# VH-VL binders against o46895: the designs that were tried, part 28

Target 1, 223 residues: o46895
Amino acid sequence: MGSNKIKNLVQYEIQDFVSLNKMDTKSHDSLNLNVSKKSRYLLHRVLTNQLINNRSGNACTKTRSEVEGGGKKPWKQKGTGNARAGSSNSPLWKGGGVTFGPKPRTFSNKTNKKERLLALTTALYLKSNNTKVINLDNLDFTNLKTRDLVIKCSNLIENYKKDQKILFVAEPTASGLWRYVKNISNVDLIYTTGLDLKKILQAHHIIFTCKALNDVKEVFNEQ
Below, E stands for the ipSAE of ESMFold2; O stands for the ipSAE of OpenDDE; V2 stands for 0.75 times the mean of E and O plus 0.25 times the DockQ between their complexes.

## First folded at step 9 (VH-VL; framework fv_izeltabart)

Design j5 (at its last look DockQ between E and O 0.17; V2 from the best seeds 0.00; counts 0 for: pae O 7.1 > 2, placed apart)
Fold by ESMFold2, look of step 9:
Structure j5 (fold): chain C 223 residues (1-223), chain A 125 residues (1-125), chain B 111 residues (1-111)
Amino acid sequence: as target 1 above (223 residues)
Amino acid sequence: EVQLVESGGGLVKPGGSLRLSCAASGFTFSDYYMHWVRQAPGKGLEWVGEIYSSGSWTDYNEKFKSRFTISLDNSKNTLYLQMGSLRAEDTAVYYCARESFTLEDWGPGDYFDYWGQGTTVTVSS
Amino acid sequence: DIVMTQSPDSLAVSLGERATISCKASQSVDYSGSSYMNWYQQKPGQPPKLLIYDASNRATGIPARFSGSGSGTDFTLTISSLEPEDFATYYCQQSSDWPYTFGQGTKLEIK
């Protein structure tokens, strides 16, 4: 994997979220992003694992026999699906101690972490032209309205279209931001403690807070 | 309807330069890899290079890296190939092509699902 | 560079018969359980048209008579019953490593 990486410096202009239209402040920050030369293959593999782990994790939080998810049969249907489901019902999940692989657990975790990190930095690089960095220090959360957030996003993003997805990446201490983001259908939020590759790739625009950018510098500096 | 239209081809002397354009329409330009592929008269296909439509990533066949530059203008949905120090061997039809990569297909799509009609470059004195 | 070698260079086949075109890569084009091998059809004066992606998947709108198979370094395009519109040049293409490369082409002719 070391010959298939390229390190790239990405620079961001920092904007004050309150005073977006003022052109009197010019400050910058940057990320050094490792980018996979085989980015599409990497992204596909990591996303596939994310989908599989989500399903397995949900099952692990409850025993499969205890899970009522998806309903046994839709009561609204005419009950014709029974014949198709019979062959898929196998007790395979009841046996064995280690299900996930032949390699030591710690070694597998290290390689998965490095691979996921490379996928995240690759995705951020691919989105770098659609990424903004803002300073939230002057924002008063107690009187912020959802409409005000929408307006500020439309001013921050050139030629903004309401059907475009916006992803905020914020530090965990900015939990108050979620209260406003949740009410906007095309805006989502992730925290630096839970970076989500799928959400990053699906976003048309990414907005980092300054503090979130600092957080990810430490995450991405894992040598 | 996805459409790719190349233009800018023509006759040029060896050592000259030329810029090709590829106008794209009918799809969201920003999340696709765009490619240039060429075909010399009576010959097979040769990959020239790629750009991610956000402009953040380019890669080239090493044969062309010193002489060719791929760029784009997202506001015009237009892909460019700037060609310099042209040689007779650069005589070809130049195609732009869209790579099919999307997350909705759940898989890397490194195949070219749409091609333009091509524009002809002739390098001779 | 991964060299893609097609065989044969030219193939003459009667209408309604089966045609088989092979493509051999100088290195495996497999990655994460997928084979990054694509097939294109090209008629004179036209751009290439995608037929098969990832070794075996037909592109949208491609007739069922076209099929692809293989993995690793050895791949095959099969046309089970030739139609008049199938006479063209066929290219394999790998997308597993840079530069992306094409086979030299196989010209499929009537007779």
Scores: ipSAE 0.261, ipTM 0.640, lowest interface PAE 4.7, mean pLDDT 77
Fold by OpenDDE, look of step 9:
Structure j5 (fold): chain C 223 residues (1-223), chain A 125 residues (1-125), chain B 111 residues (1-111)
Amino acid sequence: as target 1 above (223 residues)
Amino acid sequence: EVQLVESGGGLVKPGGSLRLSCAASGFTFSDYYMHWVRQAPGKGLEWVGEIYSSGSWTDYNEKFKSRFTISLDNSKNTLYLQMGSLRAEDTAVYYCARESFTLEDWGPGDYFDYWGQGTTVTVSS
Amino acid sequence: DIVMTQSPDSLAVSLGERATISCKASQSVDYSGSSYMNWYQQKPGQPPKLLIYDASNRATGIPARFSGSGSGTDFTLTISSLEPEDFATYYCQQSSDWPYTFGQGTKLEIK
């Protein structure tokens, strides 16, 4: 019986981010991506769950019992010429409580680790042709200008367009990169500690650091 | 408009080789799984194999794995089926088919939404 | 391999009548809430045409008289009211596991 899960070896050329030259004709890294056709649906599920989990459930209204005031009947039951009323906090009154209004709730939906990993591997696989790997070892973050980063990205990515989303995936220690990325509208940065499926899928181009790629490899190999 | 046009079919002797082509237009192969499916005369449909991601991944029906090779030429947007060691039983109409798989669909998409007209392969002495 | 078995092999139905074709899989074709079952229509000299995907979804341009149902191992294609153009051979296909497999086909003929 055929397996519904396949292992894809994706090879990446490593480029020096400073020179944008291939470091060595033999400088390649690879990532094993386990992909299943069935994971296509899973991809959707995991993404949906991520979106659901991002929902805020803090909407809150006060019921008649939670509204300040009331307690005393506004008027006697009969003989006033007015409609019967039990409390000034009634939802029928201005300033009264809200019946069946929103109350705080949670939208949490858990996704198991395996499913999440499969979704991530699938997403990365789908983006493999638009993924570059860069070496930042020679990059001096102290003297780097945001403009320079943009230029480097434009040279790194074939047919670069300003409206296309670029996702940097870096190691947590690459904190210096954030200073420059945050000012670029079409560039986003995530760390290997928090791979975001949504961002991966939304990205037109993905740029991994060598260290980030290694981190991801370790995570995926644990499957 | 999505179009698939098969070619390369013909008469071949047993033990011979033949290369089928499927020219695609209206879409790029990079976004889809491409398949070969064959149909013997008066018989049902048989899955031959698939390819995805500019040839980075292929899978075959075990029946054909040793004899058939699927490949892509992205520059020509053409799918190929290289057949070797052909047998009489390989006589069939060979279809190329696109499997719907786009991120925009946000579904499993494991169905053949477009088919070519097919090309006929006849293996006979 | 998942074996797909259609029933019947041939079906004679009058115009305007309902036609029902069954497809049974040797094992479940469901995964994560979806059924990886598709239906195709094929006319002589033409390639298969997608009718139904994922068990119950009509493909684009397919008339409402075509419907699919089922889950697990049992699936059904229904044509509510047959039109002249509906007389063809119908195939079920699973994409749950490799190799992809088709049913043997059901020939729908005019009675």
Scores: ipSAE 0.019, ipTM 0.558, lowest interface PAE 6.9, mean pLDDT 86
ESMFold2 (binder alone), look of step 9: mean pLDDT 89; pTM 0.923
ESMFold2, look of step 11: ipSAE 0.070; ipTM 0.597
ESMFold2 (binder alone), look of step 11: mean pLDDT 89; pTM 0.923
OpenDDE, look of step 11: ipSAE 0.019; ipTM 0.570

Design j6 (at its last look DockQ between E and O 0.04; V2 from the best seeds 0.00; counts 0 for: pae E 8.6 > 2, placed apart)
Fold by ESMFold2, look of step 9:
Structure j6 (fold): chain C 223 residues (1-223), chain A 125 residues (1-125), chain B 111 residues (1-111)
Amino acid sequence: as target 1 above (223 residues)
Amino acid sequence: EVQLVESGGGLVKPGGSLRLSCAASGFTFSDYYMHWVRQAPGKGLEWVGEIYSSGSYTSYNEKFKSRFTISLDNSKNTLYLQMGSLRAEDTAVYYCARESFTFEDWGPSDYFDYWGQGTTVTVSS
Amino acid sequence: DIVMTQSPDSLAVSLGERATISCKASQSVDYSGSSYMNWYQQKPGQPPKLLIYDASNRATGIPARFSGSGSGTDFTLTISSLEPEDFATYYCQQSYSWPYTFGQGTKLEIK
């Protein structure tokens, strides 16, 4: 009969980011994305676990890197004023009455890895109509200004509104792009080594580099 | 503010086809799940299916999956229901509805907060 | 599919009195501390209107006389003091699993 997921092929048109011109011959690339039939329940479960793990710093003393594996290192530098996370009067671990927290078995088993991958592919499929793929080969970072990046994004995205959130997904070797993205409040960047479900779900537009798309094909092909 | 307006209903012979439309306004259409729900005369509500307004995801009540197709046009903020091989039992008022859940709110709130006025489909000999 | 069964099918109640409508799911609709049960009101010639979401939360603009309760498989909608505008048909609906399903409806009539 049927499984709890549906496999979908998604095709993307590749654009040159510097000029925003297409190649003389149209180029495409594609992903096979598995989509959960219970997508909202899956996304809620995985996202809630991600948010709880980000709050619960003392729950995993020996396996912190394992339980925080989806985080983005370049974006961990936040402001220093009013660092409140949520409502006031929140119970603390040890003294509080809250039952939220990571379960050690949940963080280490293969079932959670499969759930996380299915959540990521499901989220990318749901966002696929608002996803673009770009070629960065012609980008000269020495001549690029932050204002120019904003203009190029607005030209890449049909009917773009400047309050919309844009998420770049790039290969780890594309560090030059981070210099410009960090200065733009509505633009964010994640790397293929640290895909982030929350950022994917919150994005109005997603922009892959060609190399990043190839990276995630390898990760998702095992699903 | 939020408005959903169905159209395209009418009288159709058994075995015929019909395309329903739902024009949406007052919200960012691409951020929402949209649904079709029907109600036969004097009967209760029956879920037909859903589409995420990016157009990339659909899910159907298995009862309709072989005969009905949900689609959309984001440039027109319009949801569609293509109905084929119609039967007398498909006679109903067809509503479009917006689901409250968006990825911006990322919470477990999966209810229909806005409904259109409906369009009537009558299938008879 | 989760079958939603309402009782009674119809109910006649006087203005100012209390009305109680029950809804039973064929399996639990609870997830992560929430009950995925919603209630809608439908008047003749009108589309459904959301009253209650997640079993007990009133939708925006819904009067305080409407309340919902229950968990797991057993849920109730209570109207504490009926007003003329409350005479309508009421539907429960589970949003726990696909396909979404509705109860058969409860018609609330003036006595």
Scores: ipSAE 0.012, ipTM 0.546, lowest interface PAE 8.6, mean pLDDT 75
Fold by OpenDDE, look of step 9:
Structure j6 (fold): chain C 223 residues (1-223), chain A 125 residues (1-125), chain B 111 residues (1-111)
Amino acid sequence: as target 1 above (223 residues)
Amino acid sequence: EVQLVESGGGLVKPGGSLRLSCAASGFTFSDYYMHWVRQAPGKGLEWVGEIYSSGSYTSYNEKFKSRFTISLDNSKNTLYLQMGSLRAEDTAVYYCARESFTFEDWGPSDYFDYWGQGTTVTVSS
Amino acid sequence: DIVMTQSPDSLAVSLGERATISCKASQSVDYSGSSYMNWYQQKPGQPPKLLIYDASNRATGIPARFSGSGSGTDFTLTISSLEPEDFATYYCQQSYSWPYTFGQGTKLEIK
C-alpha cells in the first residue's frame, strides 16, 4: 500500500451555468486532494476490484444429479448389445447433465474505504485540469432543453468535442439535471453518494456542481 | 544491464538555458518513474522532479517548477531536463535516477535503485 | 517540506568498529505500517547508491553489516563492522511526501 503523501490544493474556477462567460459570475473554490505516488497504482487495483465486483457470477449448469428425470437404469447391464448406461441423465446423453460446468460463484473483492478514497482523490487530481465547477442556483430546470445543456457544456469546456466523455458530478438533490443528461450520449451523471472511479477515469471532462464539490470536500476531509 | 547516462552538462551564463539528457538502457521508461536529482558542489542531494508514463505525468519540486521541465522521448528512451533562467545556485551535478518498481507492491517503491553518473552544470558569468 | 536532519555531520570510526548514523525527520514518515525512509551511500565522484529502503530493508547486493532501523521520525543506519570500502558519505531520504528530501549527509571517515 502506498503512502498518503501530500495534499494538493486544487483551485477551481466556479462559473454560473446560466451565464458562463460573465466575469461577474465567476468565483473560485478549492479542493484538497490527497495524492500518493503509490496511490496512482492503487487506481489500477481499485478499478480492477470495481470491475471484478461488477461480475454477476450467476452462470449455472445442472449436473446429472440435478437434471430432472433418470433414476432408472435405461437398460440392463448385459445382454443388450448397447453400451453400459447407468442413467439417462448422464452427460453422455442428449439432455443429460453437464460435467464440470459453471456454478454460481461470487466475484467479490473488497477495497477498504481509505484505499478507495485515496484512489478517488488521486483520480480527481489527475483530472483537475479538465475539471470545471458550475453553479446551478440560477438554472431553471423547467425551461431547460437538452440542446441547451449541450450548448452550455460546449461553452464551458474548451475545445469541446462531441466524442469526448463528460462526467457531471452532482449532489443527490440535483434530480432535475438527470432528466436532461440522460439523453446525451457522451455525458454521464453521477452523484456524490456514489462516486465512480471508473467513470472519473474515463471522463475527458468533469463538471462539478458547487454543492457536489462541497459534499466531496466533506468526505475527503474526513480522511 | 540497467544503465543511465547523463549528458548535456556544461558552462552556461546566468539567465541561460540548458537541456540535459539521460539515456537509459536495459529497461524502458514507460515502466518506471524517472527522477532528476542534483547535488551542488560539496552539498547534499536535492530532488528536482519526476516523470512517468511517457511524459503524461510530471511532478516538480516547487523550487524548480517555474524554470525546469522534465520530458521523455520514448523512441530514444531518453529523459530530459530542460532548464531555464539558470542561476549560479543551479551549479551542480545532475543525476537521473530510476525509481524502483516492485510487482509485489503493485507500484513504485519510492526509492531510487539506479543512478546515472551525473552531468555537471556550471552557471557562471 | 519534510526536513531531514542527520547526526553527526561527520563520524570518525576505526576499522572493524560499529558506526551509527541518525536521521530525524521533521514529521513522521510512516504510513500504513511502513516507514518511507531510505539510505544511500555516496563515494567521491560517484552517484549515490541505495543501501536501505523502507527503513530496514537491505537493497540487493548490500552486505549484512548494513542495517536500518527506526520508525516515525527517528531512524538509524548501523554498520556493524566497518570495512575500508564503507568510508563514504551517507544520506537519508524520505519518500513520504513531495518533494522528496535528503539529509545533509554524514561523512564517515577513518579514525
Scores: ipSAE 0.020, ipTM 0.530, lowest interface PAE 7.0, mean pLDDT 86
ESMFold2 (binder alone), look of step 9: mean pLDDT 89; pTM 0.926

## First folded at step 11 (VH-VL; framework fv_izeltabart)

Design k1 (at its last look DockQ between E and O 0.09; V2 from the best seeds 0.00; counts 0 for: pae E 8.6 > 2, placed apart)
Fold by OpenDDE, look of step 11:
Structure k1 (fold): chain C 223 residues (1-223), chain A 125 residues (1-125), chain B 111 residues (1-111)
Amino acid sequence: as target 1 above (223 residues)
Amino acid sequence: EVQLVESGGGLVKPGGSLRLSCAASGFTFSDYYMHWVRQAPGKGLEWVGYIYSSGSWTDYNEKFKSRFTISLDNSKNTLYLQMGSLRAEDTAVYYCARESFTLEDWGPGDYFDYWGQGTTVTVSS
Amino acid sequence: DIVMTQSPDSLAVSLGERATISCKASQSVDYSGSSYMNWYQQKPGQPPKLLIYDASNRATGIPARFSGSGSGTDFTLTISSLEPEDFATYYCQQSSDWPYTFGQGTKLEIK
């Protein structure tokens, strides 16, 4: 079967986040995204694997040997009229151990790097029409209020609704942004070091910083 | 209700150009692959090309790649097929079709679920 | 390119009888356990109408007498009991790889 992969150049307009104006009438950036028609299935697989891997696996029950007590035989073997019982910790008894109950384990489902990247690029491509690129260089985080950020988002995003999820993708050094984003219910922030497919797919709108976009370019160019 | 309506067909001389339109209603192009498929008189169906995501993703049948261009106008919710250097063999009914491929569709289903009625292009001297 | 070959080119069948159309692909159209094969019905002067998608799924509004089967390179469209409205041309189409390709068509005629 053919690869059925297409490399697409997506162009973004860069906006100054302070003024929400275009920095330059021709200020654009671009991102090459490898996309495959068959990637929707891949998206599902990668997402599922991500969810599986995120499972804590800490569920734990005690077996009859792990339950406290039960050292004494409840009654003699014969002559009582009762069923035979060896311990009060038997799984047949209330308060007894659990047979074949859950034990702590590690959930792991491996996804190869290429598939993961292809899923990410595909997801980003599909969200490209709802993706904005902003420059934060002129943003003063010291004087910024959370409400101001919301207002900026509302002005930046066409048809902004409070119930829609907004995902910021920033460079790791953009630590100031987290302080404001964490208090907004419909806004989330991820860093380029941890691109999250689930969050990308769940987002109605994606906002990249210029630096984040460059980081992503470097990662994707390695494909 | 989903509807596709082609227009722009007509008579054109060899070497000429023609622009076909497909007006869509009941859905937005941004979520779907939109295709052009043509059918010569008395012949089978031939895939021309597709467009996805406001024109950022296009591909063509190699036969048409140098002569045909597919584009979208999201503001008008209209799909276009720009044809150049037309030849007699380009005489056909041209259909626009929607492919059921969206982000929300996690399955492998790739099919043309809606078709327009088609517009006829006749290339003749 | 994946070449789709239908057989027969034409088929004459009586009302109420079973019709079977075959479609063969030059290479497998399967991916991850699914078959990217679709069937369309076309009547004169009308656009194609989706019948079957992904080899075996009936499209919305399609009668139960239509069924699709197959995997890999070999696919079959079956009409269990022909109705008058079923006489048309049928096309198979692969969506496994670009370019999308159609079979040459099978004309189903009344015997």
Scores: ipSAE 0.019, ipTM 0.569, lowest interface PAE 6.7, mean pLDDT 85
Fold by ESMFold2, look of step 11:
Structure k1 (fold): chain C 223 residues (1-223), chain A 125 residues (1-125), chain B 111 residues (1-111)
Amino acid sequence: as target 1 above (223 residues)
Amino acid sequence: EVQLVESGGGLVKPGGSLRLSCAASGFTFSDYYMHWVRQAPGKGLEWVGYIYSSGSWTDYNEKFKSRFTISLDNSKNTLYLQMGSLRAEDTAVYYCARESFTLEDWGPGDYFDYWGQGTTVTVSS
Amino acid sequence: DIVMTQSPDSLAVSLGERATISCKASQSVDYSGSSYMNWYQQKPGQPPKLLIYDASNRATGIPARFSGSGSGTDFTLTISSLEPEDFATYYCQQSSDWPYTFGQGTKLEIK
C-alpha cells in the first residue's frame, strides 16, 4: 500500500536578530519534516480536537446525565440479598488492572500522539516559506525595549504589515524573550516543550531561535 | 464579492483532452483550498479533487487521478483542470468551488461556500 | 470511500406541509463531537447552494424552516413548512475524509 506521508528537507538561513550581520556570517540549518499527503484532513481533525479540549466542556453533558440518573444511583441500587442481581455485572466488576485489554481503545493515546506530531510537522512545512531562524547572540536583554522588538521584527520580515501575526518558537531557557513579547498584541511566543498547532496555523510569520530549531529536530526525530 | 467563473468546456471526442479554467476574484486566492466538482446530466454531484492555492498540494478522487490534473496560476488567480483520455462518462457540468477552511484563519465547518456557474463538457463520438 | 445514501429518491409534498429527507453514511462522519455533514439545495440550471453545515448549523441567509439533525451515520434535513421556492433537489455531503462524497440526491416536488 502507498505511504500517506512524505519526508521533506527544509533549509533555513540563520539571521542575526539585530540585523547587523546578515551578509557577513550567513549560515544554514535544516529540518526533515514528515508531511501528510492528506494534510487538510489531518490538520482539520487534530485542530478540531485541540479546539474542543481548550473550550469549556459540553454544557449539556453533565446536566443530561444528572437529570437522567435522578438522585444517587448507589443508594437506589443498594438492595438486600440477591435482589441486586449481577453483582459481577456491577460497576465494581467492570474496572480492573488489565495490561492487555480485549478492546483496541488502549492504542488511542499513541495514535493521537503520532497524529499530533504529524500535524505539527505538516503545519511547519506549509509555513516554511514564512519561517525565519534567528541567532540570539549579541542580543542584550537588559537594554531591550518592547518598541525595539517591534522594529526588529519589521526589519526581519520582508513586506511586513503591522496587522500580521508573528509567532516566536523558542527554547524553554529563553524566558527573557517572553518578558517583551507578552506586551505586543500581534506577537506570540510558544516554547518547544509546548508546540501548539492552532498558533502555528494562525501565524503569518514564524520565527525560530537557533536553539529552538535544534530542540524541534529532537522532538520530531522521535516520530 | 467572491466570484468563480469557469470556462473551457465544449464538445470533444473520446480520447481527447480539454483544459478547464476557473477565474477567481474577490478573495485572497492563495489562502483557500479550491476544488473541482462535476455533475453528469440528470445525475448527482461528484468530487474530483482539490488544490491548496498557495502551494502545489493536491489530492484526487482515485477515479480521476490517472487522467485529470489540477493546477493553478497565482499571478492570474486561476484554477485549472487538465482532463485527458476523455470518455463518454466524463460528460458533465464541471464546477469549481471554494472551501471555507483556511490554514491561517480557522473557521467553523468545512463546506463549499462559493461555487462557479459551471462549464459543460460533452464527450461523444 | 464513505457512501452517502439518501432516502427517498423523490418526494412529493403539498405547500405548507413538512418534508423530511434522510441521509445515511456507510461509516461515522463524527470527530471529537462534531459531525462533518453538509446539505445543499440545487435548482435546475444553477450550482448547488449551501443550506446546513456540520449537521445542524444553518448557513447565512437560510430561512428558519430548514433544520438539520443527526450524528454518526444518520442525518436528517427537515423543511417544516414548504414554500414554493423549496422545490428543488437536495444533496447531503460528508466532509470527514477524502474523497468528499455526496448522496445521490432527493428531488422534492409539488404534490
Scores: ipSAE 0.007, ipTM 0.525, lowest interface PAE 8.6, mean pLDDT 75
ESMFold2 (binder alone), look of step 11: mean pLDDT 89; pTM 0.922

